Miniprotein binders against q53ft3. Designs and how they scored, part 2

Target 1, 195 residues: q53ft3
Amino acid sequence: MFGCLVAGRLVQTAAQQVAEDKFVFDLPDYESINHVVVFMLGTIPFPEGMGGSVYFSYPDSNGMPVWQLLGFVTNGKPSAIFKISGLKSGEGSQHPFGAMNIVRTPSVAQIGISVELLDSMAQQTPVGNAAVSSVDSFTQFTQKMLDNFYNFASSFAVSQAQMTPSPSEMFIPANVVLKWYENFQRRLAQNPLFW

## First folded at step 32 (miniprotein)

Design G6
Fold by ESMFold2, look of step 35:
Structure G6 (fold): chain B 195 residues (1-195), chain A 93 residues (1-93)
Amino acid sequence: as target 1 above (195 residues)
Amino acid sequence: SITVRVQIYENGKRYEYQFTVESPEELEKVLEKLMKKIEEEGAQYVYIRVYAESPEEAKEFAKLLVKIFEKLGFTKIRVYFLGNYVWIIGRLE
């Protein structure tokens, strides 16, 4: 039903089923892993009204598993990329796996998938920033692109007295670009993902 | 009473049926008629969701569903129990 992919490793397509509604992939040498991709193989969809909660587990200092909710996969979003590099010393979350797979070796972790009702999944909160959508880095990149565009366009500005006849060209008043730039910056500051 | 939802995938189309039954005997009769239609239409995989009144009743229905799927030649049968809820999937190779 599910696949798990780590860059530089063979894709795993044979999850260990540890309960009727729970599936697990082992991640040896997990400390070298920064991202994992969890996806549906496409052979069996979730039943209507259900989806999958995706968890990351690693052993704590006592060798006991620490489970963290990464996010979700559904029929409408059948694959997801999760960043786990920042979670290897993070806080655990409530999870449906109980005492599954007691792991004492610090180099072995697990990805767990629990098949659950969509309504139950909606009340769960993933651990911070596990999904690959870093607002701060996206905002930085977008702001730099915006500045670069404005500087580029402004370098071609001419006054009406400086214009030469060019009947095959169209012109846009420079203040239109400035007004657009100011409006875009305002919108970006309010919601970096508005576009 | 027991609510049963059946989803059938055939040639990229999804068919959905829902019905309520009062006993395992009634469920068996309805499912046998539905499974005959599934076989004649050439469905590639079928999944059935049953919500029973108790976990014991759910287990009884799961046994029935597995027998029907095996009789019809389905392979890779998967059964999931979530308390009163049973999810079963079968493929016809």
Scores: ipSAE 0.000, ipTM 0.095, lowest interface PAE 18.7, mean pLDDT 67
Fold by OpenDDE base, look of step 35:
Structure G6 (fold): chain B 195 residues (1-195), chain A 93 residues (1-93)
Amino acid sequence: as target 1 above (195 residues)
Amino acid sequence: SITVRVQIYENGKRYEYQFTVESPEELEKVLEKLMKKIEEEGAQYVYIRVYAESPEEAKEFAKLLVKIFEKLGFTKIRVYFLGNYVWIIGRLE
């Protein structure tokens, strides 16, 4: 349902579903991360009237996660870029994922997505400097996302001759991915906020 | 060897198990044993990551993991690939 991207890293499409409405991505070496892109995969939309609240967590001095609301993703806004570099020293005020006793290395942070009512989201206030407002930054990170996805997807490309029969699996032609990439690039160039 | 990471979530608590197995068959046995413990703990969601040596092996592991999950009564099974990693998520009802 969700993807997460850090520039220079592989795209993550396998969120840990910790609850029916809670998804988590692990971010190792979070101290080196400046921005995170959260996006919907497009396979499953939010239910009507619902969206995703995006949170960032980092371990405090006691190793407990400190959650901060970054922003939102919705069916109408299926992707967002967040600056997290300035949040790493914050106190945090929200614990939407509860007191999770997460055994993890100290360098691992998390992105959490909570599926919530849009009405509820309207009552929440994201941290002030999390949303990336720069069009240039958005374009750059989007480009990184595109490249990362393309590279990732392409790494799994096989010729038909190389395919092992698997009737239960669905396959997407590589040319479809390329076409999507090219179209997206074109649209991005025309309007970075075309979606 | 196959490196396996198992993460279970219960009421906001996360438990992680890491181990290595020498064969897919051993993986199944270990997971079955582990699942008994997990069930006793009342975990709702289980997330497993397996590292493969190749994409082809990853696909095979995926198939195996799905079978195991189905056998163990998991629902809402989802499989994801990242490089040579296979990720599987399921819910215990």
Scores: ipSAE 0.000, ipTM 0.196, lowest interface PAE 11.8, mean pLDDT 77

## First folded at step 38 (miniprotein)

Design Z4
Fold by OpenDDE base, fold request of step 39:
Structure Z4 (fold): chain B 195 residues (1-195), chain A 93 residues (1-93)
Amino acid sequence: as target 1 above (195 residues)
Amino acid sequence: SIEVRVIIYENGKVYTYQFTVESPEELKKVLEKLEKKIEKEGAEYVYIRVYAESPEEAKEFAKLLVKIFEKLGFTKIRVYFMGNYVFIVGELE
């Protein structure tokens, strides 16, 4: 019924059915995963009035599973992308998988899908930043790119008092990088396609 | 979680802080601490970016940030929005 995709890995189309209405995918080496795609295979639709709540489970420092609601898939929205990299330090939420005794290795996380009533799903709140929209993904990427450059450049910052004279070498003041950082963000905010 | 990035420019030095908070209430507490720090140490330029859960929440955070920046005495305050992000910059003359 469901598939799971991680970039750079083979697609998973065989979920473990742990209950009549619950399915689980294993994600080995989960610490290297940023995004997960969950999708319906199209062979079996959800029953009328039902959808799938998508959960992520990772081991805490003690090896105990921490479950978080990522979002939803439905017949009307049969696929979704979830960011899981930032959730590794989050608090656990209520989940329908509490009774499952799944043997897990420290490096393996899980994606759980629970088939639930749409009305019930509407009352649930996914963890923040898990569901990825196209617009939001773009904005996050731009910020990460900008942050990466800023952090890299700033790591080389030294005061004039700390500098060894090198008359032939050009230097860029730290405030220039800072001003560029703001200006670029301002321009993006005004027009995401200014470039 | 709410991601927060703070950049402070003071006396030719740039300080960058990035962290996450779990709730708007925690954000408020952190911002209050930051306010006290800036008040004590001074800053010529402060940049804060907050990633909210929604554009609407970002606007609410903007209101809070503006109030803080006004209290700090910044003469120039700029606010930008992009998706769920709010950016605020304060400068002293």
Scores: ipSAE 0.302, ipTM 0.765, lowest interface PAE 1.1, mean pLDDT 89
Fold by ESMFold2, look of step 38:
Structure Z4 (fold): chain B 195 residues (1-195), chain A 93 residues (1-93)
Amino acid sequence: as target 1 above (195 residues)
Amino acid sequence: SIEVRVIIYENGKVYTYQFTVESPEELKKVLEKLEKKIEKEGAEYVYIRVYAESPEEAKEFAKLLVKIFEKLGFTKIRVYFMGNYVFIVGELE
Protein backbone atom coordinates (compact mmCIF):
# COMPACT_ATOMS: atom_id res chain seq x y z
CA MET B 1 0.00 0.00 0.00
CA PHE B 2 2.83 2.49 0.91
CA GLY B 3 6.32 3.46 -0.11
CA CYS B 4 9.10 5.25 1.80
CA LEU B 5 11.99 7.11 0.18
CA VAL B 6 15.16 8.69 1.58
CA ALA B 7 17.48 10.65 -0.69
CA GLY B 8 20.41 8.50 -1.78
CA ARG B 9 18.78 5.22 -0.78
CA LEU B 10 16.68 2.59 -2.53
CA VAL B 11 12.94 3.11 -2.21
CA GLN B 12 11.20 0.82 0.25
CA THR B 13 7.93 -0.71 -0.94
CA ALA B 14 7.58 -3.63 1.47
CA ALA B 15 6.29 -2.18 4.73
CA GLN B 16 6.18 -4.43 7.77
CA GLN B 17 2.51 -4.78 8.70
CA VAL B 18 2.40 -4.83 12.50
CA ALA B 19 -1.40 -4.77 12.77
CA GLU B 20 -4.34 -4.85 10.38
CA ASP B 21 -4.27 -1.03 10.25
CA LYS B 22 -0.60 -0.29 11.03
CA PHE B 23 2.50 -0.36 8.79
CA VAL B 24 6.17 0.27 9.58
CA PHE B 25 9.33 1.00 7.59
CA ASP B 26 12.79 0.61 9.16
CA LEU B 27 15.28 3.45 8.74
CA PRO B 28 18.82 2.22 9.46
CA ASP B 29 21.47 4.86 10.18
CA TYR B 30 18.69 7.33 10.91
CA GLU B 31 21.04 10.03 12.25
CA SER B 32 22.18 10.80 8.68
CA ILE B 33 18.61 11.31 7.42
CA ASN B 34 17.12 14.81 7.20
CA HIS B 35 13.97 14.20 5.12
CA VAL B 36 11.77 11.23 4.31
CA VAL B 37 9.10 10.88 1.63
CA VAL B 38 6.04 8.76 2.41
CA PHE B 39 3.70 7.93 -0.44
CA MET B 40 0.95 5.59 -1.53
CA LEU B 41 2.04 3.08 -4.17
CA GLY B 42 -1.23 3.51 -6.06
CA THR B 43 -2.08 -0.20 -5.83
CA ILE B 44 -4.86 0.21 -3.27
CA PRO B 45 -6.38 3.42 -1.89
CA PHE B 46 -7.51 4.07 1.66
CA PRO B 47 -11.11 3.05 2.30
CA GLU B 48 -13.55 5.95 1.96
CA GLY B 49 -13.52 8.19 5.01
CA MET B 50 -10.08 7.00 6.07
CA GLY B 51 -6.49 8.12 5.72
CA GLY B 52 -3.02 7.59 7.18
CA SER B 53 -1.34 9.26 10.14
CA VAL B 54 2.45 9.19 9.71
CA TYR B 55 4.79 8.87 12.68
CA PHE B 56 8.56 8.91 13.22
CA SER B 57 10.11 6.80 15.97
CA TYR B 58 13.66 6.64 17.27
CA PRO B 59 15.20 4.97 20.34
CA ASP B 60 15.87 7.21 23.34
CA SER B 61 19.00 6.95 25.50
CA ASN B 62 17.47 3.91 27.26
CA GLY B 63 16.59 2.18 23.98
CA MET B 64 12.86 2.91 24.36
CA PRO B 65 10.89 4.16 21.35
CA VAL B 66 9.90 7.82 21.13
CA TRP B 67 7.10 8.39 18.61
CA GLN B 68 6.34 11.75 16.99
CA LEU B 69 3.48 12.58 14.64
CA LEU B 70 4.83 13.95 11.35
CA GLY B 71 1.62 14.50 9.44
CA PHE B 72 -0.81 12.74 7.13
CA VAL B 73 -1.31 11.07 3.78
CA THR B 74 -4.77 10.64 2.23
CA ASN B 75 -6.33 9.69 -1.08
CA GLY B 76 -6.40 13.44 -1.84
CA LYS B 77 -2.79 13.97 -0.72
CA PRO B 78 -1.13 10.63 -1.43
CA SER B 79 2.46 11.71 -0.79
CA ALA B 80 4.27 14.03 1.58
CA ILE B 81 7.80 15.05 2.46
CA PHE B 82 8.66 15.13 6.15
CA LYS B 83 11.63 16.79 7.84
CA ILE B 84 13.00 14.61 10.62
CA SER B 85 16.44 16.16 11.31
CA GLY B 86 15.13 18.27 14.21
CA LEU B 87 13.05 15.48 15.75
CA LYS B 88 15.77 13.06 16.90
CA SER B 89 15.79 14.58 20.40
CA GLY B 90 12.24 15.99 20.36
CA GLU B 91 9.29 15.41 22.63
CA GLY B 92 7.02 12.46 21.88
CA SER B 93 3.46 12.71 20.59
CA GLN B 94 0.34 10.80 21.46
CA HIS B 95 0.40 7.82 19.15
CA PRO B 96 -1.42 4.56 18.41
CA PHE B 97 1.71 2.32 18.33
CA GLY B 98 2.41 2.18 22.07
CA ALA B 99 0.39 -1.00 22.65
CA MET B 100 2.15 -2.95 19.88
CA ASN B 101 5.30 -4.99 20.31
CA ILE B 102 7.85 -3.73 17.81
CA VAL B 103 11.29 -5.32 17.59
CA ARG B 104 13.95 -2.61 17.66
CA THR B 105 17.71 -2.22 17.31
CA PRO B 106 19.58 0.73 18.86
CA SER B 107 20.57 2.50 15.58
CA VAL B 108 17.32 1.99 13.66
CA ALA B 109 14.44 4.45 13.55
CA GLN B 110 11.02 3.76 12.08
CA ILE B 111 8.31 5.40 10.03
CA GLY B 112 4.87 4.25 11.17
CA ILE B 113 1.63 4.66 9.25
CA SER B 114 -1.70 4.15 11.04
CA VAL B 115 -4.91 3.89 9.01
CA GLU B 116 -7.54 6.00 10.77
CA LEU B 117 -10.83 7.84 10.22
CA LEU B 118 -10.35 11.24 8.61
CA ASP B 119 -12.40 12.88 11.37
CA SER B 120 -10.05 11.40 13.98
CA MET B 121 -7.00 12.61 12.05
CA ALA B 122 -8.35 16.17 12.03
CA GLN B 123 -8.05 16.20 15.84
CA GLN B 124 -4.32 15.33 15.80
CA THR B 125 -1.50 17.90 15.87
CA PRO B 126 1.79 17.09 14.13
CA VAL B 127 5.08 18.14 15.70
CA GLY B 128 6.17 21.56 14.43
CA ASN B 129 8.04 21.92 11.13
CA ALA B 130 7.77 18.21 10.25
CA ALA B 131 5.59 18.45 7.15
CA VAL B 132 6.96 20.05 3.98
CA SER B 133 5.19 20.50 0.64
CA SER B 134 6.28 22.35 -2.51
CA VAL B 135 3.17 24.57 -2.49
CA ASP B 136 3.52 25.29 1.23
CA SER B 137 7.23 26.10 0.75
CA PHE B 138 6.42 28.51 -2.09
CA THR B 139 3.77 30.23 0.03
CA GLN B 140 6.07 30.48 3.05
CA PHE B 141 8.91 31.86 0.91
CA THR B 142 6.57 34.37 -0.71
CA GLN B 143 5.19 35.51 2.65
CA LYS B 144 8.72 35.97 4.02
CA MET B 145 9.70 37.99 0.93
CA LEU B 146 6.59 40.13 1.36
CA ASP B 147 7.37 40.83 5.04
CA ASN B 148 11.02 41.53 4.25
CA PHE B 149 10.14 44.04 1.53
CA TYR B 150 7.61 45.88 3.72
CA ASN B 151 10.04 46.10 6.63
CA PHE B 152 12.82 47.29 4.30
CA ALA B 153 10.70 49.96 2.62
CA SER B 154 9.29 51.11 5.96
CA SER B 155 12.82 51.61 7.34
CA PHE B 156 13.21 54.49 4.86
CA ALA B 157 9.98 56.23 5.86
CA VAL B 158 10.32 59.89 6.81
CA SER B 159 7.83 62.43 8.05
CA GLN B 160 7.01 65.49 5.97
CA ALA B 161 9.06 67.60 8.39
CA GLN B 162 12.13 65.48 7.63
CA MET B 163 11.89 65.78 3.83
CA THR B 164 14.26 67.91 1.78
CA PRO B 165 12.56 69.56 -1.21
CA SER B 166 13.56 67.91 -4.50
CA PRO B 167 11.44 68.97 -7.50
CA SER B 168 12.80 66.26 -9.84
CA GLU B 169 12.27 63.45 -7.32
CA MET B 170 9.13 61.35 -7.08
CA PHE B 171 7.67 60.05 -3.83
CA ILE B 172 5.18 57.39 -2.88
CA PRO B 173 3.10 57.86 0.28
CA ALA B 174 3.91 55.18 2.84
CA ASN B 175 0.26 54.12 3.08
CA VAL B 176 0.35 53.06 -0.60
CA VAL B 177 3.02 50.49 0.25
CA LEU B 178 0.96 49.30 3.24
CA LYS B 179 -2.16 48.99 1.07
CA TRP B 180 -0.25 46.97 -1.52
CA TYR B 181 1.13 44.71 1.23
CA GLU B 182 -2.33 44.04 2.66
CA ASN B 183 -3.84 43.38 -0.77
CA PHE B 184 -1.02 41.06 -1.83
CA GLN B 185 -1.19 39.10 1.44
CA ARG B 186 -4.95 38.63 1.13
CA ARG B 187 -4.65 37.43 -2.47
CA LEU B 188 -1.79 35.07 -1.59
CA ALA B 189 -3.91 33.45 1.12
CA GLN B 190 -6.72 32.93 -1.38
CA ASN B 191 -4.55 31.59 -4.20
CA PRO B 192 -0.78 31.10 -3.75
CA LEU B 193 -0.29 31.03 -7.53
CA PHE B 194 -2.14 34.24 -8.42
CA TRP B 195 1.12 36.04 -9.27
CA SER A 1 -25.86 -5.79 5.38
CA ILE A 2 -22.97 -6.11 2.91
CA GLU A 3 -21.74 -2.91 1.25
CA VAL A 4 -19.99 -2.95 -2.13
CA ARG A 5 -18.14 -0.32 -4.15
CA VAL A 6 -16.84 -0.95 -7.67
CA ILE A 7 -14.59 1.24 -9.80
CA ILE A 8 -13.97 0.31 -13.43
CA TYR A 9 -11.40 1.97 -15.69
CA GLU A 10 -12.27 1.41 -19.33
CA ASN A 11 -10.87 3.19 -22.39
CA GLY A 12 -9.99 6.38 -20.51
CA LYS A 13 -13.24 6.55 -18.53
CA VAL A 14 -14.07 5.77 -14.91
CA TYR A 15 -17.31 4.10 -13.84
CA THR A 16 -18.34 3.87 -10.19
CA TYR A 17 -21.04 1.61 -8.70
CA GLN A 18 -22.13 1.39 -5.08
CA PHE A 19 -24.76 -0.92 -3.64
CA THR A 20 -25.84 -2.89 -0.56
CA VAL A 21 -26.91 -6.53 -0.48
CA GLU A 22 -28.51 -8.55 2.32
CA SER A 23 -26.89 -11.95 1.69
CA PRO A 24 -23.90 -13.64 0.04
CA GLU A 25 -26.28 -15.15 -2.54
CA GLU A 26 -27.53 -11.69 -3.51
CA LEU A 27 -23.90 -10.56 -3.81
CA LYS A 28 -23.15 -13.38 -6.26
CA LYS A 29 -26.18 -12.42 -8.38
CA VAL A 30 -25.16 -8.75 -8.57
CA LEU A 31 -21.55 -9.64 -9.36
CA GLU A 32 -22.72 -11.90 -12.20
CA LYS A 33 -24.53 -8.91 -13.75
CA LEU A 34 -21.41 -6.81 -13.30
CA GLU A 35 -19.20 -9.53 -14.81
CA LYS A 36 -21.33 -9.56 -17.98
CA LYS A 37 -21.06 -5.79 -18.29
CA ILE A 38 -17.29 -5.82 -17.77
CA GLU A 39 -16.71 -8.67 -20.24
CA LYS A 40 -18.67 -6.89 -22.99
CA GLU A 41 -16.79 -3.60 -22.55
CA GLY A 42 -13.26 -4.91 -21.90
CA ALA A 43 -12.22 -3.10 -18.70
CA GLU A 44 -8.49 -2.59 -18.10
CA TYR A 45 -8.67 -2.08 -14.31
CA VAL A 46 -11.34 -3.12 -11.82
CA TYR A 47 -11.38 -2.27 -8.11
CA ILE A 48 -13.92 -3.85 -5.78
CA ARG A 49 -14.29 -3.07 -2.09
CA VAL A 50 -16.59 -5.24 0.03
CA TYR A 51 -17.57 -4.40 3.62
CA ALA A 52 -18.55 -7.76 5.12
CA GLU A 53 -20.34 -8.45 8.41
CA SER A 54 -17.19 -10.12 9.81
CA PRO A 55 -13.51 -10.55 8.91
CA GLU A 56 -14.14 -14.26 8.28
CA GLU A 57 -16.90 -13.41 5.78
CA ALA A 58 -14.55 -10.94 4.05
CA LYS A 59 -12.08 -13.81 3.51
CA GLU A 60 -14.82 -15.94 1.95
CA PHE A 61 -15.79 -13.08 -0.37
CA ALA A 62 -12.15 -12.76 -1.41
CA LYS A 63 -12.27 -16.35 -2.74
CA LEU A 64 -15.40 -15.59 -4.76
CA LEU A 65 -14.02 -12.34 -6.15
CA VAL A 66 -10.68 -13.89 -7.15
CA LYS A 67 -12.55 -16.52 -9.19
CA ILE A 68 -14.58 -13.81 -10.92
CA PHE A 69 -11.44 -11.82 -11.72
CA GLU A 70 -9.77 -14.94 -13.13
CA LYS A 71 -12.81 -15.50 -15.38
CA LEU A 72 -12.51 -11.90 -16.57
CA GLY A 73 -8.91 -12.63 -17.62
CA PHE A 74 -6.98 -10.22 -15.40
CA THR A 75 -3.28 -11.10 -15.20
CA LYS A 76 -2.66 -9.25 -11.92
CA ILE A 77 -5.05 -9.85 -9.03
CA ARG A 78 -4.30 -8.29 -5.65
CA VAL A 79 -6.28 -8.83 -2.46
CA TYR A 80 -6.06 -6.76 0.72
CA PHE A 81 -7.87 -7.13 4.02
CA MET A 82 -8.60 -4.50 6.65
CA GLY A 83 -10.95 -5.62 9.42
CA ASN A 84 -14.32 -6.34 7.75
CA TYR A 85 -13.12 -4.90 4.44
CA VAL A 86 -11.72 -6.80 1.49
CA PHE A 87 -10.23 -4.89 -1.44
CA ILE A 88 -9.60 -6.60 -4.76
CA VAL A 89 -7.82 -5.09 -7.73
CA GLY A 90 -7.64 -6.67 -11.14
CA GLU A 91 -5.32 -5.30 -13.84
CA LEU A 92 -4.12 -6.28 -17.28
CA GLU A 93 -0.32 -6.75 -17.59
Scores: ipSAE 0.000, ipTM 0.113, lowest interface PAE 17.4, mean pLDDT 72
Fold by OpenDDE base, fold request of step 39:
Structure Z4 (fold): chain B 195 residues (1-195), chain A 93 residues (1-93)
Amino acid sequence: as target 1 above (195 residues)
Amino acid sequence: SIEVRVIIYENGKVYTYQFTVESPEELKKVLEKLEKKIEKEGAEYVYIRVYAESPEEAKEFAKLLVKIFEKLGFTKIRVYFMGNYVFIVGELE
């Protein structure tokens, strides 16, 4: 019914069904994982009025599992990307897997999917920033990259009065960097795939 | 949280400010202060980027920013949208 994908790893299409309405994927070496894709295989849809709550479980400093609600998948939204990096500092949330005796190794995290009523899902609040909007994530990344370069370059800005004479050395005016910064952003805004 | 980035080019110097505000109301206040500063000191080029909570909110912020830039007397104003970002540039030719 469900699949799980981590970039650079084989896709998982065989979830462990721990209950009629609960499925679990193991994620070994979870600390190296930034994002996880959870998706429906398309073989079996959710029953009418039902969807899937997606949880992440990792061991805390004491080896105890910490569960966090990442988000949801539904028949209308059969796939989602979740950021799981940085969640280690988060507090655990209520989860439907607490009664499950899942044998865990310290380096293995889990993705849990619980089939639940859509109305109930609507009342739940995922951990912040776990659900990734692909468009928003891309835009944020591009801005961070551009900012990084701009900040780096601008940190070397000096006035001519402050400059040590080096006739053979080429310099780039600050306004050129600024114009580049705007122009590149403009182009991205017009077409994010212009490059 | 709303992320704001401001770049001011004045008399050959570039000033960059990046900060966060907690509400649209706070954003308005900050922008008003910035407007007053620019009015006093002058600027040939001003770039402002705002990261909103939604594209719709970004459009609302754009309207506010345009009004400010018009008041500042910029002869050329450019607005760009990308996701939750709004970019506005004002120039004096």
Scores: ipSAE 0.303, ipTM 0.768, lowest interface PAE 1.1, mean pLDDT 89
Fold by ESMFold2, last read:
Structure Z4 (fold): chain B 195 residues (1-195), chain A 93 residues (1-93)
Amino acid sequence: as target 1 above (195 residues)
Amino acid sequence: SIEVRVIIYENGKVYTYQFTVESPEELKKVLEKLEKKIEKEGAEYVYIRVYAESPEEAKEFAKLLVKIFEKLGFTKIRVYFMGNYVFIVGELE
């Protein structure tokens, strides 16, 4: 039903369903994550009159979960970008996951999605400036992620003269990264949500 | 200890398993049972997360998991490593 994307990681399209109306994504090594994208896959819409409340949870110094409301996704607003870098030491908020017995390891956080009535969601207040959730914000984040990926990958470029033999490794020409960048940027300009 | 989480989507149903095994041999036995179950019942999407005792062990588990997913007929297999974690997703296109 849902997907979760972090720059430099595989997109997650298989939320753990922990209840009929509750879905969770694991975020290993969450301390290095600044933004997360939550989106609907488009295969299963919310029932009419319902939407999704999106939460971020991380373990505190005692290993206990701290849950914070990030914002919302709905059939009318099916994707959202959330800034989580400033939330990792924040105060918890009320949340619907309190009865869940989820085993957690250090440095693993979670994104939780609770399917709720739209009227109930309207009464909830997300934490501070966590939500950057708009199509324009998503497009800007995606463009920045694209630029950052290209700059990062290009920093490892090696000419054949500098190449170290590595029989267990595969290599790609650096211009493949440039071609990918150009293609992606063109597609993003045509349809910011093509991904 | 080796920690495992499994999520299976089959015919609109979701099955979730979470367990701990004490050795790679025990993990292999459990995965063989899981493979047989999926082979008989089918699945549209399978997610497995393994927390290994080292990053090298996680990479060895990934090789085993990829072989299992290929044998089960998944055409879209994705693997992700994070420290001692390996995440694998298999789905039909």
Scores: ipSAE 0.000, ipTM 0.118, lowest interface PAE 17.4, mean pLDDT 70
Fold by ESMFold2, last read:
Structure Z4 (fold): chain B 195 residues (1-195), chain A 93 residues (1-93)
Amino acid sequence: as target 1 above (195 residues)
Amino acid sequence: SIEVRVIIYENGKVYTYQFTVESPEELKKVLEKLEKKIEKEGAEYVYIRVYAESPEEAKEFAKLLVKIFEKLGFTKIRVYFMGNYVFIVGELE
């Protein structure tokens, strides 16, 4: 139902389902991650009146999990980019000698998606720093994400001779993905912040 | 009991497995089967989390896991410890 995409890594499409309405992706080495894209695969929409709340969890300096609401995905907004680099800065020291006191800490975080009523989601406030660091960095990040998405989607391409009937699923011709990719690149070059 | 979570990226798809084994010998047998599957089919990214019965056992499992990841040809291997947990990630360029 969901995918999770990080620049420089291959996409994750098999979330761990921890409840009927809750899905989790692990993010190893999360300190090296600045942005994450959460998106719907397009095969199963949310039920009417529902959407997805997206959370980020990382271990704090004491090793305890910290969960933060990043934002939302819905049938009307099926993908979103979230900045997580500022959320992990609490592992740093505030004093001038911090490099001398390094304690080994696991570097695995999680993205959680909870299917909820839209009215419930409207009452929640995400942590508010999804801004990119610069236009050049944003453009490079987005280009890497686009390349990764195209490689992922194209890996599922089949010819008509390879197709089997699947009446419960909708199909998209492979060249639609290519046209989307080219159009997105053009719009990004004109306005890196159009999203 | 030893708890294991595995995430594998293979041919554009991501697979997640979670299971429990009762002994280090059973873990080694399961890891050998995973190694053969990955060797035959290939993987671009593998994450394994193991909850050992002691921190010393976690360190021993780390050595085994690094050896397996090196045999599989991963060029970037990262290992982390937290108490009885060991986390290992292997990626190709």
Scores: ipSAE 0.000, ipTM 0.108, lowest interface PAE 17.1, mean pLDDT 70
Fold by OpenDDE base, last read:
Structure Z4 (fold): chain B 195 residues (1-195), chain A 93 residues (1-93)
Amino acid sequence: as target 1 above (195 residues)
Amino acid sequence: SIEVRVIIYENGKVYTYQFTVESPEELKKVLEKLEKKIEKEGAEYVYIRVYAESPEEAKEFAKLLVKIFEKLGFTKIRVYFMGNYVFIVGELE
């Protein structure tokens, strides 16, 4: 019914069904994971009036599971991307999975999907910034990449008066980096696939 | 949270600021402070990026930013949109 995807890893299409209405995926080495995609396989739809609440669980310092509501999947929205990297320090929320006898290793987190009434889901509040649209994720990534380069380059900025003479060495003015920064963003804004 | 990035180019120096604000109201306050700073110190080039909660909100922020940049007297103002981002550049020639 459900699939789980982490970039650079094999897709998981076999969830552990821990209850009639509850499914779990294991995420080994979860600390290296930034985003998780949860999706319906298309084989079995949700029953009418029902959807899936998606939870993330990770072990706290005491080895106890901390659960957080990431968001939702439905027949109308059969896939979603969730950012989990920033949630590792978050507070636990109420969850329907109870004390599951799941073999927990410190390096393994879990994605839990609970099949629930849509009306009940509407009353739940996911943790902030967990749910990311594909378009928004791309835009954020591009900005982070650009910022990374800009920050790196600008960290080496010095005035000409501060420079040690090196006639054979080529230098790039800081304003060139700034202009590049704007121009690249402009092009992305015009066409995100210009590259 | 609303992420804000500001780059100011003045007299050959580049200043970069990145921070977050918790509400549109707080954003307005920060922008007002920035406006006063730029008015006092001057700037040849100013870049501001704001990450909104929606494209619609980004457009609303753009209106505010344009108003500020016009007030600052920039001769060239460029606005770009990408997803939830709004980018504005003001330049003095």
Scores: ipSAE 0.308, ipTM 0.769, lowest interface PAE 1.1, mean pLDDT 89

